# VH-VL binders against q54qk4, part 2

Target 1, 195 residues: q54qk4
Amino acid sequence: MNLSEDVLKGIETLSDEKLINDSVFKHIIDTCFLVILKKKTESDLFDNKAVSSVDTIALKQTFSAFIVFILESMKINYDQSSISDLLEEHKLSSSRIDFISNYFKEYRVAIRKHLSVTNFHFPHIIDVNWRLDLFMKSNAVEKLNTPVYLINLTTEQEENVKGKVQFAATLDQLQDLVFKLRDAQKQIERSSIKS
Below, E stands for the ipSAE of ESMFold2; O stands for the ipSAE of OpenDDE; V2 stands for 0.75 times the mean of E and O plus 0.25 times the DockQ between their complexes.

## First folded at step 1 (VH-VL)

Design g05 (framework fv_guselkumab; at its last look DockQ between E and O 0.04; V2 from the best seeds 0.00; counts 0 for: pae E 10.8 > 2, placed apart)
Fold by ESMFold2, look of step 2:
Structure g05 (fold): chain C 195 residues (1-195), chain A 119 residues (1-119), chain B 111 residues (1-111)
Amino acid sequence: as target 1 above (195 residues)
Amino acid sequence: EVQLVQSGAEVKKPGESLKISCKGSGYSFTNYWIGWVRQMPGKGLEWMGIIYPGDSDTRYSPSFQGQVTISADKSISTAYLQWSSLKASDTAMYYCARHDFWSGYYDYWGQGTLVTVSS
Amino acid sequence: QSVLTQPPSVSGAPGQRVTISCTGSSSNIGAGYDVHWYQQLPGTAPKLLIYGNSNRPSGVPDRFSGSKSGTSASLAITGLQSEDEADYYCQSYDSSLSGYVFGGGTKLTVL
C-alpha cells in the first residue's frame, strides 16, 4: 500500500491514548465507516460529548486520514492481516487493531460494492496526495479556525499527458468530489479555497 | 491464482431452457462483479450484463434486458446465465469475466461456453 | 453496428510496427472514459492487454502500448511476432447506453 506521510501521521494519532481515549477512538472509527456509506455526515463526528474536550485539529486530521486509509485499502483490496500489520507498525494497541479489523470485516463488502458502482464513470486517477491544514483568517476583523484538506491529484488523460489538480476542500466537499468524479461525464471542475 | 471455470458446451433446440455456470476460485467471490459477454460465430464481443454476487445486484445491457437472467449462488462461488426459451440466434460463445471496479475493465476471463441452438 | 469503430483488419511483417485504431464518440471516449484493450488468440478467451488507456498488466510485453486522444484511442505493437496474430478489441463505457461497449474487433495478420 502507498500512503502519504500525512495519512500515516493521522493514523498514528489513533495510537495516542492521551489525546484520543477509547470512547473517542471508537466514535472516530464508527463515523469514518458510516460516512463512506452515506449513513452519517461529518457533523456526526462532533455529536459526542466526549469529543467536545478533544483537540479539534487532531480530531479532524485523524478522521480525514482514516477515511483515506479505508478508501485506499478498498482500492487495492488490502487483506485483514495486512491491515493489522500496518496498524501495528504505526503503534496501535492490539485492542484498537482488533476494533478496526472488526469494522473492516463487517463493512468491506458494502463499501467495495458502493465504490464499485460509483467508480464506473471516472477517469483514471493514478496518484492522490493530501494534507490537512488549519486555515486561520488572522486580521483585525476576523479570526476563523477552519480545517481543510489540501488535495493533489495526478491524472492521466492520454499517453504522455499528465495533469495535476490541486485544491482545498472540507470533508463534505471531498466526499462530494469523490462521488461526483465517479459520476462525471466531462472534465472535473477545479475548486479551491482562499489561503 | 484467480480462475473462472465455465460449464461445458451445450447443444439445444429452439424453445428449450438453459442455465450455464461460471465458478470463481482463488479470490473473494462476493467482493467482485462478474460480467457476461456474448460472441456470436465470427463476430465480436458484446457486453450482456454484470452481477455483484455479494447481494445479487444485477445490471443488464439494454440489448439483453428481458432476454436472459443473470444470477449467482455465493455459497458455491458460482454465477449463472439463463434462458427460459432459447432461439437459434442465441447460438454463440458465452464468456464470464471478473470486473475491476476502479477502471471498468475485465481482468480475468472464463474459458467460454459454446451454446448451439438448432433443429 | 459497434459503438466503437475499429478497422476490420491490419497486417505487418515480423519485426515491424502496426497500430490499431478505436474511434468512439462524445458519449464514451469523448466524454473522458478510459479505453481498455483485449487480445483474443485463435480458439481462446480474450485476455486483458492494456487498461486505463496505456497501462500494461503484469506479464504483457512493453512492445504493446496504448494511447488516447480526443474521441479515439490507439494500440501499438512493435517488434511484431507471429504469436501476435489475434483479434484485438477496444472497450470503454458509454453513458448514453449506461453500459460497457466493445469495438468491432481487428484481425491482426502477421505476414
Scores: ipSAE 0.005, ipTM 0.491, lowest interface PAE 10.8, mean pLDDT 78
Fold by OpenDDE, look of step 2:
Structure g05 (fold): chain C 195 residues (1-195), chain A 119 residues (1-119), chain B 111 residues (1-111)
Amino acid sequence: as target 1 above (195 residues)
Amino acid sequence: EVQLVQSGAEVKKPGESLKISCKGSGYSFTNYWIGWVRQMPGKGLEWMGIIYPGDSDTRYSPSFQGQVTISADKSISTAYLQWSSLKASDTAMYYCARHDFWSGYYDYWGQGTLVTVSS
Amino acid sequence: QSVLTQPPSVSGAPGQRVTISCTGSSSNIGAGYDVHWYQQLPGTAPKLLIYGNSNRPSGVPDRFSGSKSGTSASLAITGLQSEDEADYYCQSYDSSLSGYVFGGGTKLTVL
């Protein structure tokens, strides 16, 4: 199974029990499966108070990565043993592997059926807008006293179906993001050359 | 349905104080800024300032800083614009409008409050 | 006098195309801040017409369109109708003023 480095990194993040405690772990896994089955939305990921201790970006990355993992695994009808082996290779504990395995056992048929009739894919970024603001408001009513960039990404899921991804970043955060994006670009380029 | 309902027309004399209101409904009042816009008779729109009801963070236009006070009571989903001492030049229509801090536009407007100041 | 400059008036016959310009500077439109447009019918409150340079809210006909380039923005109205007679205002953010700004407004007359 060909998974991107980012996806694998996301899976590995699930092995970090300090960053992702058991409560958060279970919530992520549960939410991923239910989002795929259209029983929940991505916003439900943030409804659990337990996730408040996790960086939002990291949480979203891990969530997205694991969704891709589930979808790709089910696309090729990966068996339970292979799933477990992959997770073990990425340093997940036996307990967490068992937890994930049980979800696959429960939802395998449903997910495969869903994939047969729907084209589940992530939206594409099609436009970027930004502005500078001195103050930023968050859902936690936290105010930043440093200049921040408000960024709006326009996404497209299907033809003429557009969405928005909005976030704020300081200059340092933005620079870090750019760095990571460039790194990702390089990885993609390398993979393209090998294919 | 999102609605902003403003208080009724005011007729005042120079030197009097005034406080007009804007009540929001149909949305989370604490999640959106409320802006005030002045329109003098036969003139254009003038941005006065905005307030975030969630924490009462307030920003003023330089032209209106110190001239008016913008406040809010989130318990009753109401924003206020007030003058300590009105001038004849304050005669205008005043609008409140919901402002999204992400987008930067004003998507819902009150019906306006006409303030007339004359001796 | 306004930070954003609009022509005071424009006119057109029914069915025609009219454009309203909004000229800013490097501290607002030129700085990359979005431009929004409002329609104010006679005796009514302003209504959001265009947001984010070129997007139409629900209920706004597609004959209204917006664009932005450089330090300027433009509102275009095709198939002009009598009901389009109104005042139109552009709006953006100005970093030098640390605040939002409106254009001077344009009165559109349908002949």
Scores: ipSAE 0.021, ipTM 0.594, lowest interface PAE 5.8, mean pLDDT 89
Fold by ESMFold2-Fast, scan of step 1:
Structure g05 (fold): chain C 195 residues (1-195), chain A 119 residues (1-119), chain B 111 residues (1-111)
Amino acid sequence: as target 1 above (195 residues)
Amino acid sequence: EVQLVQSGAEVKKPGESLKISCKGSGYSFTNYWIGWVRQMPGKGLEWMGIIYPGDSDTRYSPSFQGQVTISADKSISTAYLQWSSLKASDTAMYYCARHDFWSGYYDYWGQGTLVTVSS
Amino acid sequence: QSVLTQPPSVSGAPGQRVTISCTGSSSNIGAGYDVHWYQQLPGTAPKLLIYGNSNRPSGVPDRFSGSKSGTSASLAITGLQSEDEADYYCQSYDSSLSGYVFGGGTKLTVL
């Protein structure tokens, strides 16, 4: 994993027991995971009395660095042993590494699903003859643990002329559709001459 | 609400195999570790091992490595503790307990399974 | 086997204060791992009493308190009551064993 100098420095600060005691460490880690899942806000950490004695700049640097670390680890599907090795390289204690490892185990699946949703780009299809509305819903499939998106497309061209298309798609299928639609739109644009 | 329900008491002879169970309910079973703890009659608590049901990652106390097998079936929210060949020294109360990720403690405990091994 | 050391017994009269020590090593409490305490009433499963060195679960009276220093931890019980008669266990994590460890247990007798 390729992390910036600022991120690595933040992780090294997280190893410093003089700057970040165990109670503060746990609040930072917990808040980072839950902020990514939209279950907490940054203020749940920064307004907590348990962190009031900690330098605000150091606290913000460690928080930001660790958020980046979680997101990069999830995006590249970094395994548990690789995560532990990196944290040990940057001088975290065994107890702090185990604490973080437990959080990755508890939240890995939820974060992966969340990141899949947040990295989706809405297909902005503007066709001369179409008005398109897209509604997306996410469902987990049993036994496969593969997220499936239920897509509802509503098309409007004229008053009283409406069409609906419904289908279920994996993230890969949905992204493929988006690329194909964008390519079609670009071809139409290139084929048009100035009026 | 959160409950861990263990299988009933067992009376066995040395050399017999045994598998006891711990069923979780009222929470996401795959998101918490399940630990196993032994208590011999009149003695203290001994940590045996722990399993993460989401990926079956298991860790054993050195005293119990090779002596028992811990497993889980996430489709029925059940963890297991198994012996291939029981000894009289296995006579004990066996507890399962759920591990809270915040600080590494055990927040909910099963009622215990009494295992008696005698000839 | 790298178990945490507790006194086997402690006693006190109603209303008094007692403390139960839990002594570890550099691979567990000394490595920064938290200490948790469990109460086991006669004939029952253990119940979480203190977690994260000093925190009380909902329903645990403030007469129970925990502390940690260096390689050791302590459970303090003030205003001792007859219903406090139980076995008390400390628990932490040991990095050399890559697993959890319990203290030997302390039997509290209320005289």
Scores: ipSAE 0.006, ipTM 0.497, lowest interface PAE 12.3, mean pLDDT 77
ESMFold2 (binder alone), look of step 2: mean pLDDT 94; pTM 0.950

Design g06 (framework fv_guselkumab)
Fold by ESMFold2-Fast, scan of step 1:
Structure g06 (fold): chain C 195 residues (1-195), chain A 120 residues (1-120), chain B 111 residues (1-111)
Amino acid sequence: as target 1 above (195 residues)
Amino acid sequence: EVQLVQSGAEVKKPGESLKISCKGSGYSFTSYWIGWVRQMPGKGLEWMGIIDPSDSYTRYSPSFQGQVTISADKSISTAYLQWSSLKASDTAMYYCARLYDSSGYPFDYWGQGTLVTVSS
Amino acid sequence: QSVLTQPPSVSGAPGQRVTISCTGSSSNIGAGYDVHWYQQLPGTAPKLLIYGNTNRPSGVPDRFSGSKSGTSASLAITGLQSEDEADYYCQSYDSSLSGSVFGGGTKLTVL
């Protein structure tokens, strides 16, 4: 599977039991599948008391990344063993992999039917690259050596039309990553609406 | 067709509160960011901030952080810009605009603007 | 001041070519962010004229073109017409501000 670096980072956040406990993990996965089926919205992600302890940026980043993962898996018709192997490669526990696999098993037919009924032109997120650029900020109060990351996100629609999103991020790049992943999610949502 | 329709002109005194609106139609409101842009009389465009209407996540320009509040009600496809205490220096045309998620984040559709006049 | 620098005014005669510059820095245009251009006719809201450095929305004449190099971008208007008299703004994204930035605007005067 060809997943962008930002999507992979979001998936690896799901493997971090220190950041995302099992209750939050289950809520994120459930919400992602139901959002794709148009049974829930992103706002439902925040309607659970369990998420109050989780960083909002990490929560949104993980949600958006996993939405992309589900849609790409369905688009290329990835089988369960391939999905499990990918998740294991990215350090998810066997219990979390089993939980996700059960959701794919339960909802695969419904998602496939939903996508086939709606004339979906899902953007294909084919690559993400980033580079570290250093710059120095100096003024009367602050003198900082601040790393700057240049991040490119390339998306491709069924018609071989590419969209490009590019931005630079400081060490607080998580905010920029969340913004970009939210943008990727919005592109997917727009593609799900009938022309 | 995509439209952003803003509330009408306002005349206020310093110290008064104000909330102006921007209603989107013709598209999925929660699938795009909404930004607010200020234009003081005879001056250029200044970005104030943006909101994700799906969950009201906001980002503000450093110049406007703490000066204004941006909010949204997705049930009626409306974004808001509000002041707790207006100053004469807030006299300006305020635009809402839909932000497209592309490099450099272009504003692809604009509201007609709301003129806010603050005077004693 | 403005984060992106534009000349405050430019003028030309009908039929001529005019160019409006937009100069940024390493945190915006120089960081690889695309530049967008807006036309604001007197008494109206801004309208997207060029997006993604070079692309025209439907309905924008091909007389308008954009380019980007290094830390700068340019808007070129060929075959200048009286209806082109307006204010023009460049816009990009700035990583140090984590937000949108506009140029100061350029008033185009056509005889």
Scores: ipSAE 0.013, ipTM 0.457, lowest interface PAE 7.7, mean pLDDT 76

Design g07 (framework fv_guselkumab; at its last look DockQ between E and O 0.11; V2 from the best seeds 0.00; counts 0 for: pae O 13.9 > 2, placed apart)
Fold by ESMFold2, look of step 2:
Structure g07 (fold): chain C 195 residues (1-195), chain A 119 residues (1-119), chain B 111 residues (1-111)
Amino acid sequence: as target 1 above (195 residues)
Amino acid sequence: EVQLVQSGAEVKKPGESLKISCKGSGYSFTSYWIGWVRQMPGKGLEWMGIIYPGDSDTRYSPSFQGQVTISADKSISTAYLQWSSLKASDTAMYYCARQWELLGAFDIWGQGTLVTVSS
Amino acid sequence: QSVLTQPPSVSGAPGQRVTISCTGSSSNIGAGYDVHWYQQLPGTAPKLLIYGNSNRPSGVPDRFSGSKSGTSASLAITGLQSEDEADYYCQSYDSSLYGYVFGGGTKLTVL
């Protein structure tokens, strides 16, 4: 498996039981798996009282690193023993390794189905990782495609200042945006009404 | 042992219907996509479509959309490829294959079913 | 005509190194989609040989290797043996077709 230094550092942060207590740890793992499955969003990571004690930047970096770890593990079909060995190499306790291993066992099949049809494995894995790292370390980067979004931009100026930190962290959010844009375009074309 | 076992060779006439089968064993049949691949005599491989037997989610290659029906019966771990009206151009070897890797690779293949359609 | 282009045949003597090319376009390999390789021995079903550009399943000798660059991929076979005589297919995903695509196949002959 080919993981960047930043990803490995974020995974190793999960071994720091003073910074990431068991309640926070379980919440991070649960949220990572469920975000991949479209059952939760990135905002659910922050809507738990337990995580308020953790620095927001560190929390985002650890969350993003573990999502990358899950996706790469699935991509090359890393078995349970290989996952456990890597996590032990990066100083996670046996109880935390066991917790993570149970999530892989429970969700492996559902994640495989979801990823195999969502086009996740095409070449933008590195590009998505680069964009995720950029969004967490600097101000958000935006894509502009249609006149409909120009109108909405004028209405919501003040929310963007604080929401930029939580902008986009997962492939699922990018896919939902593209889907919504395609649906909006189809509605405009069907209406026969000039803009 | 993970296996896909296909039904036997078929000799048919144009206009006849046909349903060939692919039985999976040694793994959780409902948890992996099954694809169908055509190989015309002396030619290469062509992807026809895939099915997820757990919920019957079915996707077709544009070249085969409306030409065949892909289905599955999860109670007997079997996927199917079906024609309502065969053409001579349907003469080919048909393989089923399991998608194991999330990279779109097919790791387990059936032995193939030869379909011959002649007048 | 196949979406992925392979030479129709290649040949080599025992012990030699041969390569098989697989050339795609901007909607498949050029978009960065992974390339997989299959070996089809005469009269048998295809067998997965290389997946994810360069990974070998268990049981595939390390003298088989894969690589990808730009719009093309390559399968290399070193230490050529008579048992390597087969048809070889590359496979990728094509975003324009919303589906998997195969190369036309390459017949490897061991002289």
Scores: ipSAE 0.000, ipTM 0.500, lowest interface PAE 11.6, mean pLDDT 77
Fold by ESMFold2-Fast, scan of step 1:
Structure g07 (fold): chain C 195 residues (1-195), chain A 119 residues (1-119), chain B 111 residues (1-111)
Amino acid sequence: as target 1 above (195 residues)
Amino acid sequence: EVQLVQSGAEVKKPGESLKISCKGSGYSFTSYWIGWVRQMPGKGLEWMGIIYPGDSDTRYSPSFQGQVTISADKSISTAYLQWSSLKASDTAMYYCARQWELLGAFDIWGQGTLVTVSS
Amino acid sequence: QSVLTQPPSVSGAPGQRVTISCTGSSSNIGAGYDVHWYQQLPGTAPKLLIYGNSNRPSGVPDRFSGSKSGTSASLAITGLQSEDEADYYCQSYDSSLYGYVFGGGTKLTVL
């Protein structure tokens, strides 16, 4: 699996148990799967007191990275052992790998059904809206603000069904997402011509 | 205050229909799963099913599939558990409970609805 | 009877430590699914006591702790008090049933 450096960094952040404790980790993973299924939105990520202690930028980076990871895994049909091997390579503990693997087991069929109806892993990017989010640091300690973009993707597939996905991303993460989506579209076109 | 409030105790005869309710307040009702749990007199807890009120995605325990119907009305933040034809063996305390993560804990519980079915 | 096995009862004296076991299988606890614990005081609804194997909700004293190893989990209660007298239930998820499973419950008596 070809994942950008920003996506890999987000996954490695999920392995840092001092930065992201188990409660926060589980909330991020659950929210990612439910956002893909359109049961939750990115704003639900912050509806938990446990996340108040976590850096907002790190939280949003891990969320964005893991959304890409799920979609890429579904696109290339990664089996459980391949998913586990990749997560282990990026330093996740066995308990965190088990949690993620159990979510893939529970939701794989539902996600595949959803993606077949909406073509999510091969979406047409119809509309991209973003706004600048600035995270202010304490005035007592001079630190740089980090710009983050809130991204809304609208996908329109067969039967003119519209889907929306929301997440926060840095410029580098946004470029990675666009690149991945373009790669997915080109792979579909290659498969179609070879048929 | 986050809470689940259930409907009052019911006394019914075998063969009668029944629908009990569980009303959520103090949180986003459509963002949490609602589960139903049975406790027969003097016995332990049994999971019956869950529903996601936002889209009515419902899952049942194999033991309760076809025996009960779980539904929700998100406009009034209320979940329901329904029987078409009660049996004496349905006599139990019925709890509703909410869950944020599908594989997580039931963190807030209703006070319970006692259902007594006797002839 | 239940998919998760608990002892039906445990007893302890005030100030002592007790542990309550919860034994599962490869399709639930052994598959890495989290274990949660609930306390049910006489005549009341269950209350979440421990979630995600070892985490305490706000308001639960640190006298209560949870752990998980292999196919089993354990709830430990230190400094027993009379108000701890209750039924305790473990709960997990079972992949073969596509659903939630509860232990049979353990009645704690403070002597």
Scores: ipSAE 0.377, ipTM 0.732, lowest interface PAE 3.8, mean pLDDT 81
Fold by OpenDDE, look of step 2:
Structure g07 (fold): chain C 195 residues (1-195), chain A 119 residues (1-119), chain B 111 residues (1-111)
Amino acid sequence: as target 1 above (195 residues)
Amino acid sequence: EVQLVQSGAEVKKPGESLKISCKGSGYSFTSYWIGWVRQMPGKGLEWMGIIYPGDSDTRYSPSFQGQVTISADKSISTAYLQWSSLKASDTAMYYCARQWELLGAFDIWGQGTLVTVSS
Amino acid sequence: QSVLTQPPSVSGAPGQRVTISCTGSSSNIGAGYDVHWYQQLPGTAPKLLIYGNSNRPSGVPDRFSGSKSGTSASLAITGLQSEDEADYYCQSYDSSLYGYVFGGGTKLTVL
C-alpha cells in the first residue's frame, strides 16, 4: 500500500504514548471509524476532555492521517495481517495494534460498502506547482547531495473553496509517484471509456 | 462459505453469441472485484478483465478489449462474460475469480466453464 | 510469450526441495508489484497458494514458500509430496500492459 509520508508520520504519532495517551488514542481511533461511517463528525474529535492535553494541530494531523489510512486500506481491501504489519512497522504497540485491528474487523464490511457507493469528499487537485531546492548541511558549508522538490498542490473542496497541499520529495520519490500516477491515470481512462 | 459458482459447459458454433455467468455467495458481492481468466486447452492462464460489481467499474486486458464484454448484476450477485460472435479459437475453459486485494491475488475461484466452439 | 517467464517443467523426488522461478521485468515485478502463486491440480480450478510475495493463505502448508527479488520471484516447495504434482502459475500486475499478468506455468512432476 502506498501512503504518503505525511500519512505515515501521522500513523507513527499514534505510537507516541507520551503525546497520545491511551485515552486519547482510543478516542482518536473510535472517532475516525465513526466519522467514516457517518456516525460522528470531525468536531466530535474535540468533544473529549482527554484531548485537551494534545496540541490541536498535531491532533488534527493525526486524525486526518488515520482517516486516510483507513480509507486507503479498505479501498484496496488490505487484510488484517497486512494492516497489523504496517502498524507494527510504524512502532505501534501490540496493544494498540490489537485495538485498531478490532475496529477493522468490526467495520470492514460497512466501510467497504460505503466506499463502493460513495466517494468521500476529499478535495480535488486542480493545479500543481513545483520548485527545486538545494539544502545545505547543518554546518552551512556544504550542500546536500540530493536535491529536494517542493510540490504545491492546489485543491478545491467546493466551488471557490481552494486549499493547498505541500510536500517535499527527492527525485526518486517523485519518479515513483509519477509512475504510480501514470498507472492510475491509464486505468481510470480505460474504465471511463467503458462506463 | 465463500464461493463462486459458474454456469454449465457450452457447446456452440462459430458466429453464435454466448453469455456465461458467475454467481458469488457467502460474502459481500459488491465489495470485491471479479476477474475472468481464460485457459485454452493445454495452455496457461490468461487474464481477460475484471469488474467491480459495486459500481460496474470494468477493466479489460488489451488482448481481450473489444473481444468480450464483462458485466455484473449485483442484485443477484452475478458476473457475466459474453461474446457477440464466437470463434473456434474461443474454445477454452473460463474461470471467474474474486480478487482479494487491489492489484493483488485472486483468492476464490469458480469451478470453470468449458466453452467449445466448433462447426 | 507470457509476460512472466517460468520454466515449463520441474521435477523432484518425494521429500526433496524444488524451486520454480518467475522472471518478470521492470514494468511488473521490478516495478514493485506483488507476486502471487497458484496451484492447479489436474482437472481442477487454480487455487491461491501464495499471495503478496510470501504469504500463505489458510490451509496452505508451510512447505510452500515464496520470495521476490529484483525482477524475479521464486516458489519453493520443501518436503515434496506426491499430491504436489500440479501446474503452478505466478501472477503479478504490469503497468505497461495495464493489466494482470500470469506466468506460462510450470508442470511439477513428482518422481
Scores: ipSAE 0.000, ipTM 0.512, lowest interface PAE 13.9, mean pLDDT 88
ESMFold2 (binder alone), look of step 2: mean pLDDT 94; pTM 0.951

Design g08 (framework fv_guselkumab)
Fold by ESMFold2-Fast, scan of step 1:
Structure g08 (fold): chain C 195 residues (1-195), chain A 121 residues (1-121), chain B 111 residues (1-111)
Amino acid sequence: as target 1 above (195 residues)
Amino acid sequence: EVQLVQSGAEVKKPGESLKISCKGSGYSFTSYWIGWVRQMPGKGLEWMGIIYPGDSYTRYSPSFQGQVTISADKSISTAYLQWSSLKASDTAMYYCARTYVWGSYEYFDYWGQGTLVTVSS
Amino acid sequence: QSVLTQPPSVSGAPGQRVTISCTGSSSNIGAGYDVHWYQQLPGTAPKLLIYGNSNRPSGVPDRFSGSKSGTSASLAITGLQSEDEADYYCQSYDSSLSGSVFGGGTKLTVL
């Protein structure tokens, strides 16, 4: 799996039990899977009182990174043992790895079916708001100096129905996200043509 | 309990400077944005701008760009709205509100009580 | 003028249903941005009533509901009570302004 360093840092935030307690962790994972299935919005996570004490930048970074992780895992058909090995490499506890693994087992088929059935086209990025922000994580400002961009994506589906998706991302995460969205679209197009 | 407490009412003359405040408590102040909303007497709500207190990044409505300054002091969990030179047309109730900015959501979940600013000669 | 269009007033009798519309354009509601609703009781600050088109914060009765379709959104209030007399504002995000936009507000009178 080819994930950018900044995306991996977002995933590693899930290993820090002082920043992300078990309740917050479960809400992040659940929301990521259900957002991909269009059964929840990101606000189902951010409006939850369980996450009110968590740093907003860390929460957004972790959420966006994990969305990329799920989509990349589906794109390359990463098996469960490979997923578990990667998460262990990035310091997640065995209980958190088991939780994520159960979500992949539960939703892998539904996500693939959802992506193959929908006529997924590369989202038009026609509303991009950007600014330079210093990344703050664990209040370790002296160790972190990563610019952050706020990205608004306008997504169009078959009936010209517009949707919006917003991310806070570093430049590397933004570039990775754009490439992964294009790669996912190409893979879906190939799969839909063949099937 | 999340609270935003704003400074008291102000009576000013045209040309005077003014700085009003909004103090947050009951949550991590640097984890949320603060927005400012104007309501002229008998009129509706107007979004003025927002600030992220963690780094003081601001974004303004085009109507208010250059007319006001939004700032924050995270050491005392306080956001500010300030004018260098007030006009009679600045007479209004000014609200601060905690703001969520993510995905399809940019909304105001907790509001201050408001600061009435009256500018008259 | 406000960016989002609301009727200036609406009225109903106790126990009835009323709806308040909010009409936008292709740069806001039509672009897929969610609609939020605020209630402002006389002499008080606005209060979040509905967020993300249809979600209620804790403490908001289920007789308040929101919906969105195309370039428009609606707030529905069932079982009207005298305590519902207030101004109601819709709000969305506008991509051309890169910021929040409010409707002009609707004054609800319970007859």
Scores: ipSAE 0.000, ipTM 0.447, lowest interface PAE 16.3, mean pLDDT 76

